# VH-VL binders against c3nh88, part 1

Scores and structures below are computed, not measured.

Target 1, 158 residues: c3nh88
Amino acid sequence: MVELLGIIRIRGWAKAPWYINETLEMLRLRYNFNTMMYPKTSQILGMLNKVSPYVTWGEIDPDTLKLLIIKRLETAKGDKVSDSYVKEVLKIENIDTMVKQLYEGKIYLHKLDQYFKLPIRLHPPKGGFKGSVKRPYKNKGEFGYRGDKINELMRRMM
Below, numbering starts at 1 at the first letter of every chain, in headers, positions and changes, except where a header shows other numbers; antibody chains are not in Kabat numbers.
ipSAE, averaged over its two directions, is called F for ESMFold2-Fast, E for ESMFold2 and O for OpenDDE. V2 adds 0.75 times the mean of E and O to 0.25 times the DockQ between the complexes of E and O.
[cut] marks letters that were taken out.

## First folded at step 1 (VH-VL)

Design c16 (framework fv_cafelkibart)
Fold by ESMFold2-Fast, scan of step 1:
Structure c16 (fold): chain C 158 residues (1-158), chain A 124 residues (1-124), chain B 112 residues (1-112)
Amino acid sequence: as target 1 above (158 residues)
Amino acid sequence: EVQLVESGGGLVQPGGSLKLSCAASGFTFSGSAMNWVRQASGKGLEWVARIRSKANSYATYYADSVKDRFTISRDDSKNTLYLQMNNLKTEDTAVYYCARHEDYWETPYAFDIWGQGTLVTVSS
Amino acid sequence: DIVMTQSPLSLPVTPGEPASISCRSSQSLLHSNGYNYLYWFLQKPGQSPQLLIYLGSNRASGVPDRFSGSGSGTAFTLKISRVEAEDVGVYYCMQALQTPYTFGQGTKLEIK
């Protein structure tokens, strides 16, 4: 199994060095509350650490990923993603199978622009952020690595 | 399923023009930067031109040997990459490959998919 | 322009033995973002090139784990831990740090 990282941009546009903006663009996190999912690799972790003040990330679990697909991911036309749509365009049984194949590394969400609107756009979290988005998660803030607590935050933003 | 197919090669006289096409299928063409790379018979690879995705403003880049003679372009609605070649020279004789250059974090500057190539012969 | 130099240009290898190819750049390929913009490709006889290694050390999808890339800055190495018959072909390194993108001369790997 592949470990998957859910990444959310939590800080809007601000003056930043060009390489930070370039890295955020490469991660497809151009706007606040944009979210993407990528396999956990040393390369992605390096990119995330460079843009740490603008994003929060952690290991997404299968239940949260399924909910993200059902509630927030849109087809290329802007419709809800259904089992029928997944069967039609990916030639696999249903959304549960899609989630399995994402964890198996057989498909990568970030390469499926033809079928889905990416990046996924989340709502501001219900109840608001608990800490400052300008402080690290480890120091009572919100940005940076938060481990499995990314799942809790994502659910509040769906 | 995933493929790039070049076409438009052929025999042309020095000073002539030729337009190559590269049809993409099985992946999200619009999100990828694309390149043209050529190879003369029995020789090494030579990068020719690059065009980035819309997210990077369709920025274009050229090797000095082809600058001002060649124009790279793309039509995302047709999933097709182009190379317009003008004022062709005998040293432009080569197999021309198109290659995907993924602009995502995982493979931001990788040439991970290549076409089969199309032969361009510039001769009198 | 960045010049890429490969060594050796011809590499005869006994099946099952390791092989190593060197690639040197005239300028550092290490970007301020922390990545080395160095790529390795294999072109089998009569075929298109295929990506083996991206960003210095990352193995491309479907590439056997007997292939590995290492190095940083101006000196890079591609290693094959146990050469197999299917590995014959010409290996190229390439830099994509700046345009023009440039390839090494190629290393032809042959079975002894």
Scores: ipSAE 0.000, ipTM 0.477, lowest interface PAE 14.5, mean pLDDT 85

Design c19 (framework fv_cafelkibart)
Fold by ESMFold2-Fast, scan of step 1:
Structure c19 (fold): chain C 158 residues (1-158), chain A 123 residues (1-123), chain B 112 residues (1-112)
Amino acid sequence: as target 1 above (158 residues)
Amino acid sequence: EVQLVESGGGLVQPGGSLKLSCAASGFTFSGSAMNWVRQASGKGLEWVARIRSKANSYATYYADSVKDRFTISRDDSKNTLYLQMNNLKTEDTAVYYCARDYGDLEYWYFDLWGQGTLVTVSS
Amino acid sequence: DIVMTQSPLSLPVTPGEPASISCRSSQSLLHSNGYNYLYWFLQKPGQSPQLLIYLGSNRASGVPDRFSGSGSGTAFTLKISRVEAEDVGVYYCMQALQTPYTFGQGTKLEIK
């Protein structure tokens, strides 16, 4: 199985240096609360470390990914994603199979933009952020690597 | 570091009770279904019990050999799985492993195992 | 209950040679969703079991490509294309189509 990183942009219209904005654009995290998922690779980790003051990330689990697909991912036309839609466009049985194949590295969400509206847009977290978005997660803030705690945050933003 | 660590095993007399714990770390425990599997010395693997995540209402399942004697439970706030064992029999003597189903999607059964804790039921 | 039967139970192999283990179920493990709920595990001496193959034919994370699973319904095979010394241990198949989940008796792979 491939390790998948869930990434959320948590800092909005800051006057960031051009190279930071370029990297955020490449990750498809142009606006606050945009979220994307990528395989955990040294290249992706390098990009994330470069823009860490603007994002938070960690390893997404299959149940959180399934909820993200059901509650927040949209078809290219803006409709809710269903088992029937997945079967029609990806030629695979259902959403559970889609999740399985994403973890197997057989399909990549970031390459399916003809079928789904990307990036995924989340709501502000229910109850608000617990710490400052201007401080790193490791120092009682919100930005940067947060390991498996990304799943808890994502669920509060669905 | 992704791991499961069992504790609570020991020597107990027939008819006695023990409560096993399995501490999870390095992953989102609350999103995973969890199992107990046992292995008697020199013997094969025997599935004991399963508990699903909150998303599936903490549904529980048991092997017939332990039904009504064992209770599987979890405390997601402590990242801990439990097995309450009552009315223990000599045939319950085994190493008890906790094992994760990756997520709760019923596809990736037993993808992570603990190191086991020995339960000996003997007079 | 679904009964799982493995053969052989003892498998001596020369390093570098292929090995094959058979697993049979008393009823079909093919679900209406199209998946075979058949899993393969390896337990090395003194260690916990580890997942090798899930849903009949998919390699688990970190499992070398010399391992492969095949089969459908009631008959399944685990193949090792070139056995290495580190592959020694007891191999188990398991069904998860229905509770109780049941394991085969185990196949002990030993180096000749």
Scores: ipSAE 0.000, ipTM 0.535, lowest interface PAE 12.2, mean pLDDT 88

Design c27 (framework fv_cafelkibart)
Fold by ESMFold2-Fast, scan of step 1:
Structure c27 (fold): chain C 158 residues (1-158), chain A 121 residues (1-121), chain B 112 residues (1-112)
Amino acid sequence: as target 1 above (158 residues)
Amino acid sequence: EVQLVESGGGLVQPGGSLKLSCAASGFTFSGSAMNWVRQASGKGLEWVARIRSKANSYATYYADSVKDRFTISRDDSKNTLYLQMNNLKTEDTAVYYCAKDMYEEGWFDPWGQGTLVTVSS
Amino acid sequence: DIVMTQSPLSLPVTPGEPASISCRSSQSLLHSNGYNYLYWFLQKPGQSPQLLIYLGSNRASGVPDRFSGSGSGTAFTLKISRVEAEDVGVYYCMQALQTPYTFGQGTKLEIK
């Protein structure tokens, strides 16, 4: 099974350097609360480390990914994703099978632009952020790597 | 996961032409700048050409040694990078590498395996 | 064009000993954004180059912590704290501040 990273942009800064903005655009995280999912590779980790003050990330679990697809992912036309839509456009039985195939590396969400609106847009977290978005997660803040705690944060933003 | 595979190299006479291809897989090709870098036998690395992503209007850049002779291009629908080489000279003999510029800033990772171009009579 | 100069060009090292490679640029590689546009690559015999260090001092993913990059402006250093047999190959620095991108001549690291 492929490890998948959920990534959320949590900070916008008007004076962000050109190279930071370009890397965020490559990750499809142009606006605050934009969310994307990528396979955990050294390449993606390198990009995330470069833009870490603007994003938070960690390993997304299958239950959180399924909720993200159901509650926040939209079809290309702006409708909610359903089992029937997944069957029609991906020729896959249902959303559960889609989640399974994403973890198996048989499909990649970031390559399905023709069928889904990407990036996914989240709401601000219920109850707000617990720490400063200008400090690292490891030092009582919110940005950077947070491991499996990304799932808790994503669920508060759905 | 992420792979770059070059092809199209071979033996050609001075003044001839070759078109190199680099097939990309495992990433969103359209979002990355791409580069060609060459290396003559027993020599160092020489940057040849760069093409930016669609977001940067496919801007192209060339080393002076190849300007007006080489053309870098891409087909995002096929995830393929090209290098059209015209009016080849013996000094163009080298292994040609395709390199992904992940952040459009010289972050060349990964590199392909390379394809050999030999320009000789 | 920015000229990149490496020293030494040949570096024989005893296993377990440290190694240091210098790279100098003909003009500053420090951008107004605060980053040095300098990169280090390793080419092992018969293999394609691989990225070691990006933006002067940042280690690429998967690269052992024995490798470190330092420097700013026109003078940069790649250090290997404890050389291992798998580190043999040619090391290149590259500037990407402006096109044409230019490489140093390469430093061949060999085990004594």
Scores: ipSAE 0.000, ipTM 0.467, lowest interface PAE 20.2, mean pLDDT 87

Design c55 (framework fv_cafelkibart)
Fold by ESMFold2-Fast, scan of step 1:
Structure c55 (fold): chain C 158 residues (1-158), chain A 128 residues (1-128), chain B 112 residues (1-112)
Amino acid sequence: as target 1 above (158 residues)
Amino acid sequence: EVQLVESGGGLVQPGGSLKLSCAASGFTFSGSAMNWVRQASGKGLEWVARIRSKANSYATYYADSVKDRFTISRDDSKNTLYLQMNNLKTEDTAVYYCARDYSEWFGDSTYYYGMDVWGQGTLVTVSS
Amino acid sequence: DIVMTQSPLSLPVTPGEPASISCRSSQSLLHSNGYNYLYWFLQKPGQSPQLLIYLGSNRASGVPDRFSGSGSGTAFTLKISRVEAEDVGVYYCMQALQTPYTFGQGTKLEIK
């Protein structure tokens, strides 16, 4: 299976240099709590390292991805995603099959603009952030790479 | 970094008991099925036991050779998999690996994506 | 129990040449959902097993494209288009259509 990175923007536009803002736009992370997923590649990792003070990322698991699709992803018209919608527009059985194919690298969320509203918008985390969004995750903060702990954070923001 | 680390192996006499542990990190342990697989020195792989996630009621499965002697269990709060081994026999001597699989994450027991992450193994020697 | 049989058990290969391993099951591994529940693993000397191929023909993450899986039902093949030194080890097929999960005997790939 392909490794998918879940990425959440956790700090707003204030005081960001022009080139940082351009990279965030390219990743479709224009506003705070915007969320996207991309295959783990050297190019994506390079972009994330460039904008690391504004984002947090890690490997998303299939259960979290399914919840994200059910609770937060919207159709192009702004409705909740259903099994019938997925069957209609992607020609696959249901949401479980969609999750499976995303992990198999057979479809990519970032290429499905025609059918879904991207980026996905999350709520602020329930209970708030545990650390400062201006500090790295590894130093009692929130930004940067956090491995599988991205899943816990995403669930608190759904 | 996805990692599985086994511990608890050692030397035990025939008829004795051992409890193995497998500590998981770098992924959402609670969402995956977990397996124990063993390998005797110079021999092939033998599947021992499987436990599903909470979403599938922690269902357990065993190889006939270990059924009624071994018990697989998990503690999701500690990200730890266990194998309680009772009434050990000399033919249970092997390196024991824990391995995760993807199938339970989709809520469908018909899908299986393989045992894609394995621990380093822990040696169990059953000898007088 | 489903019995898995591999051939050959010993496979000496000249570097750069192709290699092929056969795996046969005593029962069909094709589920009604259309998937073959057949998996291929590589165990390099002194290392833990690693997944190469899942569901018959799908290459696992990080596995080079010189590896490919094919077959359906009761007959499956793992092919390496150009064997490299790092490919030495024991190859196992496994079925996960039903418990108990069962492995083939293993095929030891060695450099000539």
Scores: ipSAE 0.000, ipTM 0.507, lowest interface PAE 15.4, mean pLDDT 86

Design s02 (framework fv_socazolimab)
Fold by ESMFold2-Fast, scan of step 1:
Structure s02 (fold): chain C 158 residues (1-158), chain A 120 residues (1-120), chain B 109 residues (1-109)
Amino acid sequence: as target 1 above (158 residues)
Amino acid sequence: EVQLVESGAEVKKPGSSVKVSCKASGGTFSSYAISWVRQAPGQGLEWMGGIIPIFGTANYAQKFQGRVTITADESTSTAYMELSSLRSEDTAVYYCARDLEWGDYAFDIWGQGTTVTVSS
Amino acid sequence: QSALTQPASVSGSLGQSVTISCTGSSSDVGGYNYVSWYQQHPGKAPNLMIYVSNRPSGVSNRFSGSKSGNTASLTISGLQAEDEADYYCSSYTSSSTLVFGGGTKLTVL
């Protein structure tokens, strides 16, 4: 089983050096509240460390991923994702099977941009952020690694 | 909370190099950025460059590109500024300063300054 | 020469108000909301007085910052003798660097 990282951009106007902007672009996090998911690898962690002040991330669970697919992920044409659509384009039974295959490393969301609009776009969190987006999560802020708490934040942004 | 302490005064000959240190205490070193600003006698402030330790890269003012190298050692909480090919016009007080917003260049804490004199 | 233009000197009377300007271009002051102001007493390191429109903890509310177009301004109200110092503005630039103004000597009459 692959650990999957959910990553949300939480600072919109970067005013950052070009190499930070390039890294955010490679992660497909060009705009505020853009969200992507990647396997937890040393390469992805290295990229996240480099852009840490602009993003928050943690391990996404299957229930949160399923909700993200149902509520926020769009087909390439902008329609909601359905069991019928994933069967047609991915040749897999339904959304539950898609989630299972993502955790098994059989498919990768970031390689399916022909079939889905990526990155996923979230809403600002319901009730607002609890801390400053300009401070690290570990120091009462919002950016950087937040472990399992990424799931709570994502659900507030759907 | 954070204090910046710079190394002592230097007297250097033209054509040599100087390396000034800036040691941080009282906070997590990598949670902020460090810039170097100099001031020649009776003159104004001049930004030389800065480093964001988390990114491991430095950024320099065009005037100093190729002559200045800014580095940081997180294990000792120390930033360094090395200026090469010294000229008499490099005589100045060199300050290190904490960047409040990681590249916004708002400097809320400054070192005491290091006097570098370049003379034959 | 400094990239940002400040008057070389300004003066004001005790208890009155004074404003110091800092003029750049659209690639610095006009393009970015990241102007800072520093106070420097002789022989000392600069002290941050304003960043954008905010005051650091411990800075008197007599100091305020504003910006209109390519010109930023530092206003000091209720002038005190201790305000006599050099004042520098600085701005973020389109090349992700920082530039300082030439400095303004404030004399309190």
Scores: ipSAE 0.006, ipTM 0.508, lowest interface PAE 12.8, mean pLDDT 85

Design s13 (framework fv_socazolimab)
Fold by ESMFold2-Fast, scan of step 1:
Structure s13 (fold): chain C 158 residues (1-158), chain A 122 residues (1-122), chain B 109 residues (1-109)
Amino acid sequence: as target 1 above (158 residues)
Amino acid sequence: EVQLVESGAEVKKPGSSVKVSCKASGGTFSSYAISWVRQAPGQGLEWMGGIIPIFGTANYAQKFQGRVTITADESTSTAYMELSSLRSEDTAVYYCARGEEWLDYYYGMDVWGQGTTVTVSS
Amino acid sequence: QSALTQPASVSGSLGQSVTISCTGSSSDVGSYNLVSWYQQHPGKAPNLMIYVSNRPSGVSNRFSGSKSGNTASLTISGLQAEDEADYYCSSYAGSNTWVFGGGTKLTVL
């Protein structure tokens, strides 16, 4: 089972070269606070390392994923996601089943843009960032890999 | 805006080590990549390795792996390059150079130090 | 990591254009399109002229960069005496490493 990464863009327009902007666009992280999820593969990690000063990422847990879907994910029409909508468009029972299938790799959020507005748009974090977005997480900053602490940050941005 | 000031010239014996410093002044240090590039007399430029101080990890060209150590001290805005097991072929001018803040690569080195001459002689 | 091939020398007349090539492989120039060009006058540190297709502030618009397949090119139009220098290409070579070309001596006639 491949782990699921939550990824948040945390720096806006920083005069990035075109190839960095291409990679951010491939990841659907064009604007600050855009959020996406991808399987933790070598290809995705390679892309994230290329754009690491602009993003933070880590392993998202099922509870945070469920909250993200309920509070921030929107249907293609701009409505809140409901159990009935998930049943109608994905042909599965409810949001809990959607979370399970995302973790099992049965479905991938990045392939569901016909049903949901992607990327997910987060609010600035409640209480602000703890460190500088210009420094890496491991050096008291915010960008780059942060492991399971991605869940805490996402919850403050919902 | 930013300047990189390197330590003074050194004369070393074969088999010894040399440590060159590169102090950033007039600008930010932590979020740029600092590369070390050498140039032997009459020869071309050769990338040795680099560090992004805020990441704390260095990357090295394969040719120098095992002999070169690149470090950074954010509190003094100073990067260091230590080259061990010196031989006559290591006689060169050693440059430090700064790369763009928004890259985690040693991509566009827009500010260079003045160069440090290291002479290896018996 | 792979070496980049540049012509040892190139020459041009005042007011003309010259192009300097930088040939790598699919493991560097061909894959990444992350090529920079540096100008070095005798006894001085290198100066960044081009990174990919961009110019740093203060670099003349007479300098331009391009890439086709495994070959990057630096073109200098309207040659001036001050352009006489050594020119080096540099490319990302994978695994957070970089490689330089052998350098090209430009003589302005």
Scores: ipSAE 0.000, ipTM 0.484, lowest interface PAE 14.6, mean pLDDT 83

Design s29 (framework fv_socazolimab)
Fold by ESMFold2-Fast, scan of step 1:
Structure s29 (fold): chain C 158 residues (1-158), chain A 120 residues (1-120), chain B 109 residues (1-109)
Amino acid sequence: as target 1 above (158 residues)
Amino acid sequence: EVQLVESGAEVKKPGSSVKVSCKASGGTFSDYAISWVRQAPGQGLEWMGGIIPIFDTANYAQKFQGRVTITADESTSTAYMELSSLRSEDTAVYYCARWDSEYYGYFDYWGQGTTVTVSS
Amino acid sequence: QSALTQPASVSGSLGQSVTISCTGSSSDVGDYNYVSWYQQHPGKAPNLMIYVSNRPSGVSNRFSGSKSGNTASLTISGLQAEDEADYYCSSYTSSDTYVFGGGTKLTVL
């Protein structure tokens, strides 16, 4: 089972190297606080390592994923996502079933543009960032890989 | 007008360390990266590493990994390169160069160079 | 870190054209297509002459850059005595580093 990564752009610097901007665009992280999810593959990890000073990522859990869908994800029309909408357009029982299928890699959010507005946009974190966005997470900063601590950060940004 | 002004010449003993400074003026220090490039007498240019001050992120060439440390002080618009465990083959002119990150980067302004001589 | 391959020397006559090559691999020149060129006179710091196909302000229109596959080229037309210098190419690499070519000594005859 391939784990699911939650990724947040935390730096909106216009003078980023061209390859950084191209890679961020491909990941749909064009603007600060844009958030996407991708399967944890070698290709995705390679892209993230190239843009690491601009993003933070880690393994998203099902509870955080459900909150993200309920609080921040919008339908293509801009409405809140509901159990009835999921059932109508995805032919899936409800949001809980959608979360399970996303987490298990049976469906991928990044392929559902026809039904949802992507990328998801988060708010700045409640209480601000705890460390410098200029420093890596491993060195008391915010950017780069942060493991399961991505879930705590995402909830502070909803 | 953008200028990069490097610290003065150094004479060091084998096994010691040297720290060279590069002060930027005339432009926005935080908007650009600073790289360090050296040139041994009669030899070509060799990239050592660079730093993006706003992100406090440094990258190093494999050859210098573990021996070189590049830092920046935004309050004084100054970048530093410290090279440890000096050997005679480290005798060279050390240049700082402003790195414009556009198009994967290029070096648009260069310091005057700092001569470092390792005795022997 | 691998250096890019340049001829050690080239020569040309006043008023003629000369081309200096810079050959790398797919992991630098080939994939990134963003080679820059530097001129260095004896005892002086290098000066940026070309980045990709662009010239900085103050650089003569006689200088131009091109790329085909893994080889970039610097062309200098209408050679002048002041063009006599060492020329270096540089490229970004897939390791997020920079490499320079070995340098080419241009002699104006």
Scores: ipSAE 0.007, ipTM 0.496, lowest interface PAE 11.6, mean pLDDT 85

Design s41 (framework fv_socazolimab)
Fold by ESMFold2-Fast, scan of step 1:
Structure s41 (fold): chain C 158 residues (1-158), chain A 121 residues (1-121), chain B 109 residues (1-109)
Amino acid sequence: as target 1 above (158 residues)
Amino acid sequence: EVQLVESGAEVKKPGSSVKVSCKASGGTFSSYAISWVRQAPGQGLEWMGGIIPIFGTANYAQKFQGRVTITADESTSTAYMELSSLRSEDTAVYYCARDRYSGYDYPFDYWGQGTTVTVSS
Amino acid sequence: QSALTQPASVSGSLGQSVTISCTGSSSDVGSYNLVSWYQQHPGKAPNLMIYVSNRPSGVSNRFSGSKSGNTASLTISGLQAEDEADYYCSSYAGSNTWVFGGGTKLTVL
């Protein structure tokens, strides 16, 4: 099984250093509340450490990923994702099978641009952020690694 | 480092079948789709179908549905296109091409050298 | 699905610009914005030149792509003799299918 990281951009910054903007663009997190998912690798973690003041991330669980696909992910044409669409374009049974294959490392969301609109755009969180987006999560803020608490945040932003 | 190498020329009789192979290298087979595109003498390009090898399922242009079968063998990194019930109008150069799997990838960014299939009577 | 419509031929002089159109329908070019362009010299396999507005490594910046509604366009600026070739467009057509245009012969000079 592959561990999957859900990553949300939580801070817009027009004057960020060039290397920050370049790395955020490589992660497909150009605009605030853009969300992507990547396998947990040393390469991805290295990029996230470079841009940590602008993003928050953690291990996404299958229930949250399924909700993300159903509520926020759009087809290439901008329609909602359905079981029939997934069967049509990925040639697999349904959304549950898609989620399973993402965790098995048989498919990667970031390689499915021709079938889905990426990055996913989330709404601001219901009730707002509880801490400052200018402080690390570990120090009563919002940015950086937050472990499984990424799932609670994502659900508030759907 | 990416190469697509196709099998050799074929001469076939009407009503028979032909199977063309495409050996892929450079990480193509694990990360990309492979499509088949033909070109009759002096004519344009015509997409026939494609396969995403990691899923093992193929998709076809409506015109070829029922006559074309596209398969992939992961152990040899080889894709195949089999065309049945051959007619004289199937005389063409048959190309395999690496196709996009994601928005990062380019569609049809590498092509095989082409396999000439001649249908004669 | 109908093939995409391209002019059969276009011509331009050395150093000038030329534009080749590619017209589809709402079910392909109009829906997906996933159009690509290919250059083919006689007896050779096609070469990808443009995908939407992006160029593969090694493709001259003289080549550019655009789209409006159901029509995509390839523009070649500063025409050179080696640009003389057949040009094909292709569009994603849904359900993991693609459709090619009929092709355009470009004559330089």
Scores: ipSAE 0.000, ipTM 0.482, lowest interface PAE 16.0, mean pLDDT 85

Design s44 (framework fv_socazolimab)
Fold by ESMFold2-Fast, scan of step 1:
Structure s44 (fold): chain C 158 residues (1-158), chain A 121 residues (1-121), chain B 109 residues (1-109)
Amino acid sequence: as target 1 above (158 residues)
Amino acid sequence: EVQLVESGAEVKKPGSSVKVSCKASGGTFSSYAISWVRQAPGQGLEWMGGIIPIFGTANYAQKFQGRVTITADESTSTAYMELSSLRSEDTAVYYCARSPFYGSYWAFDYWGQGTTVTVSS
Amino acid sequence: QSALTQPASVSGSLGQSVTISCTGSSSDVGGYNYVSWYQQHPGKAPNLMIYVSNRPSGVSNRFSGSKSGNTASLTISGLQAEDEADYYCSSYTSSSTLVFGGGTKLTVL
């Protein structure tokens, strides 16, 4: 169902106007390589368009989301997320069911602070960025909307 | 057509708490921020705080920190404001108001009708 | 009680212009281009009249907003009887909050 957006911050705070910094903080993208996921809504898209020079985003697929949960998401205690942890705190069967419910809009990652450390922190991409982080993705750069290519980038940063 | 409908008038005793609701209709509830603004009799407008429902994040005016809690339930398109440790000075009309600019609290294009809360012994 | 300073009252005659000021600091009005103005008639909820320098649909072009340094201004030209109301300014702040001015009662003579 519901389309989910994966969002990665790819540029630091230096010289950003206050309203951009405020919007990035509302999105929980305060530091470089902070990563969050939100339902694709007009509100989220409006916020992303305002801060596009500092972030890249696109539609995350279920396989990439599962890898993100397994490799990078941490419990509140700092441990790796397991099927047993998900069953204990969310009262659902396993990580696959968690992914399914996120796409169904039954749960929202950004509301699960008590169980997981958010935002998720990624590593710099393996092999570095292919283009300039100071240019839009649509113009041979890295920032802004990149569609399903967000999945390739996220996998290089896990 | 956008409409914000608030819950009915409340009479409370000092030391108790009150929870006021604001149900949004028309437009997408999650596309906007909701703020709470109060006005004591004969006094000016006072911003208490606001919430961006899609994020569940709330911001509060310093004066109300620790005493006000703002929440939202997207399934019912309803925002709530709970004010605790009530005093006679909390007697006021409480408004909910919508911010149309993707979570900015800076402009309120639609307002609820206001809920009168009277705190008396 | 309010953080932003407005005159308590202003008055003008039918057909004339009035200006209402709203003064803050660099942490609100001076630091951000997010000042709004509201009109409130007795017993009614406020109505948005100006956001920054723009008017919502349905608001008369007799209303305009401006800002210079730490002071924002609402100007009402061609005063009409229905303009008689309380007017409030508001501004976003460096604390990611919003503050209102104390309000100004406009009397149309």
Scores: ipSAE 0.000, ipTM 0.531, lowest interface PAE 11.8, mean pLDDT 85

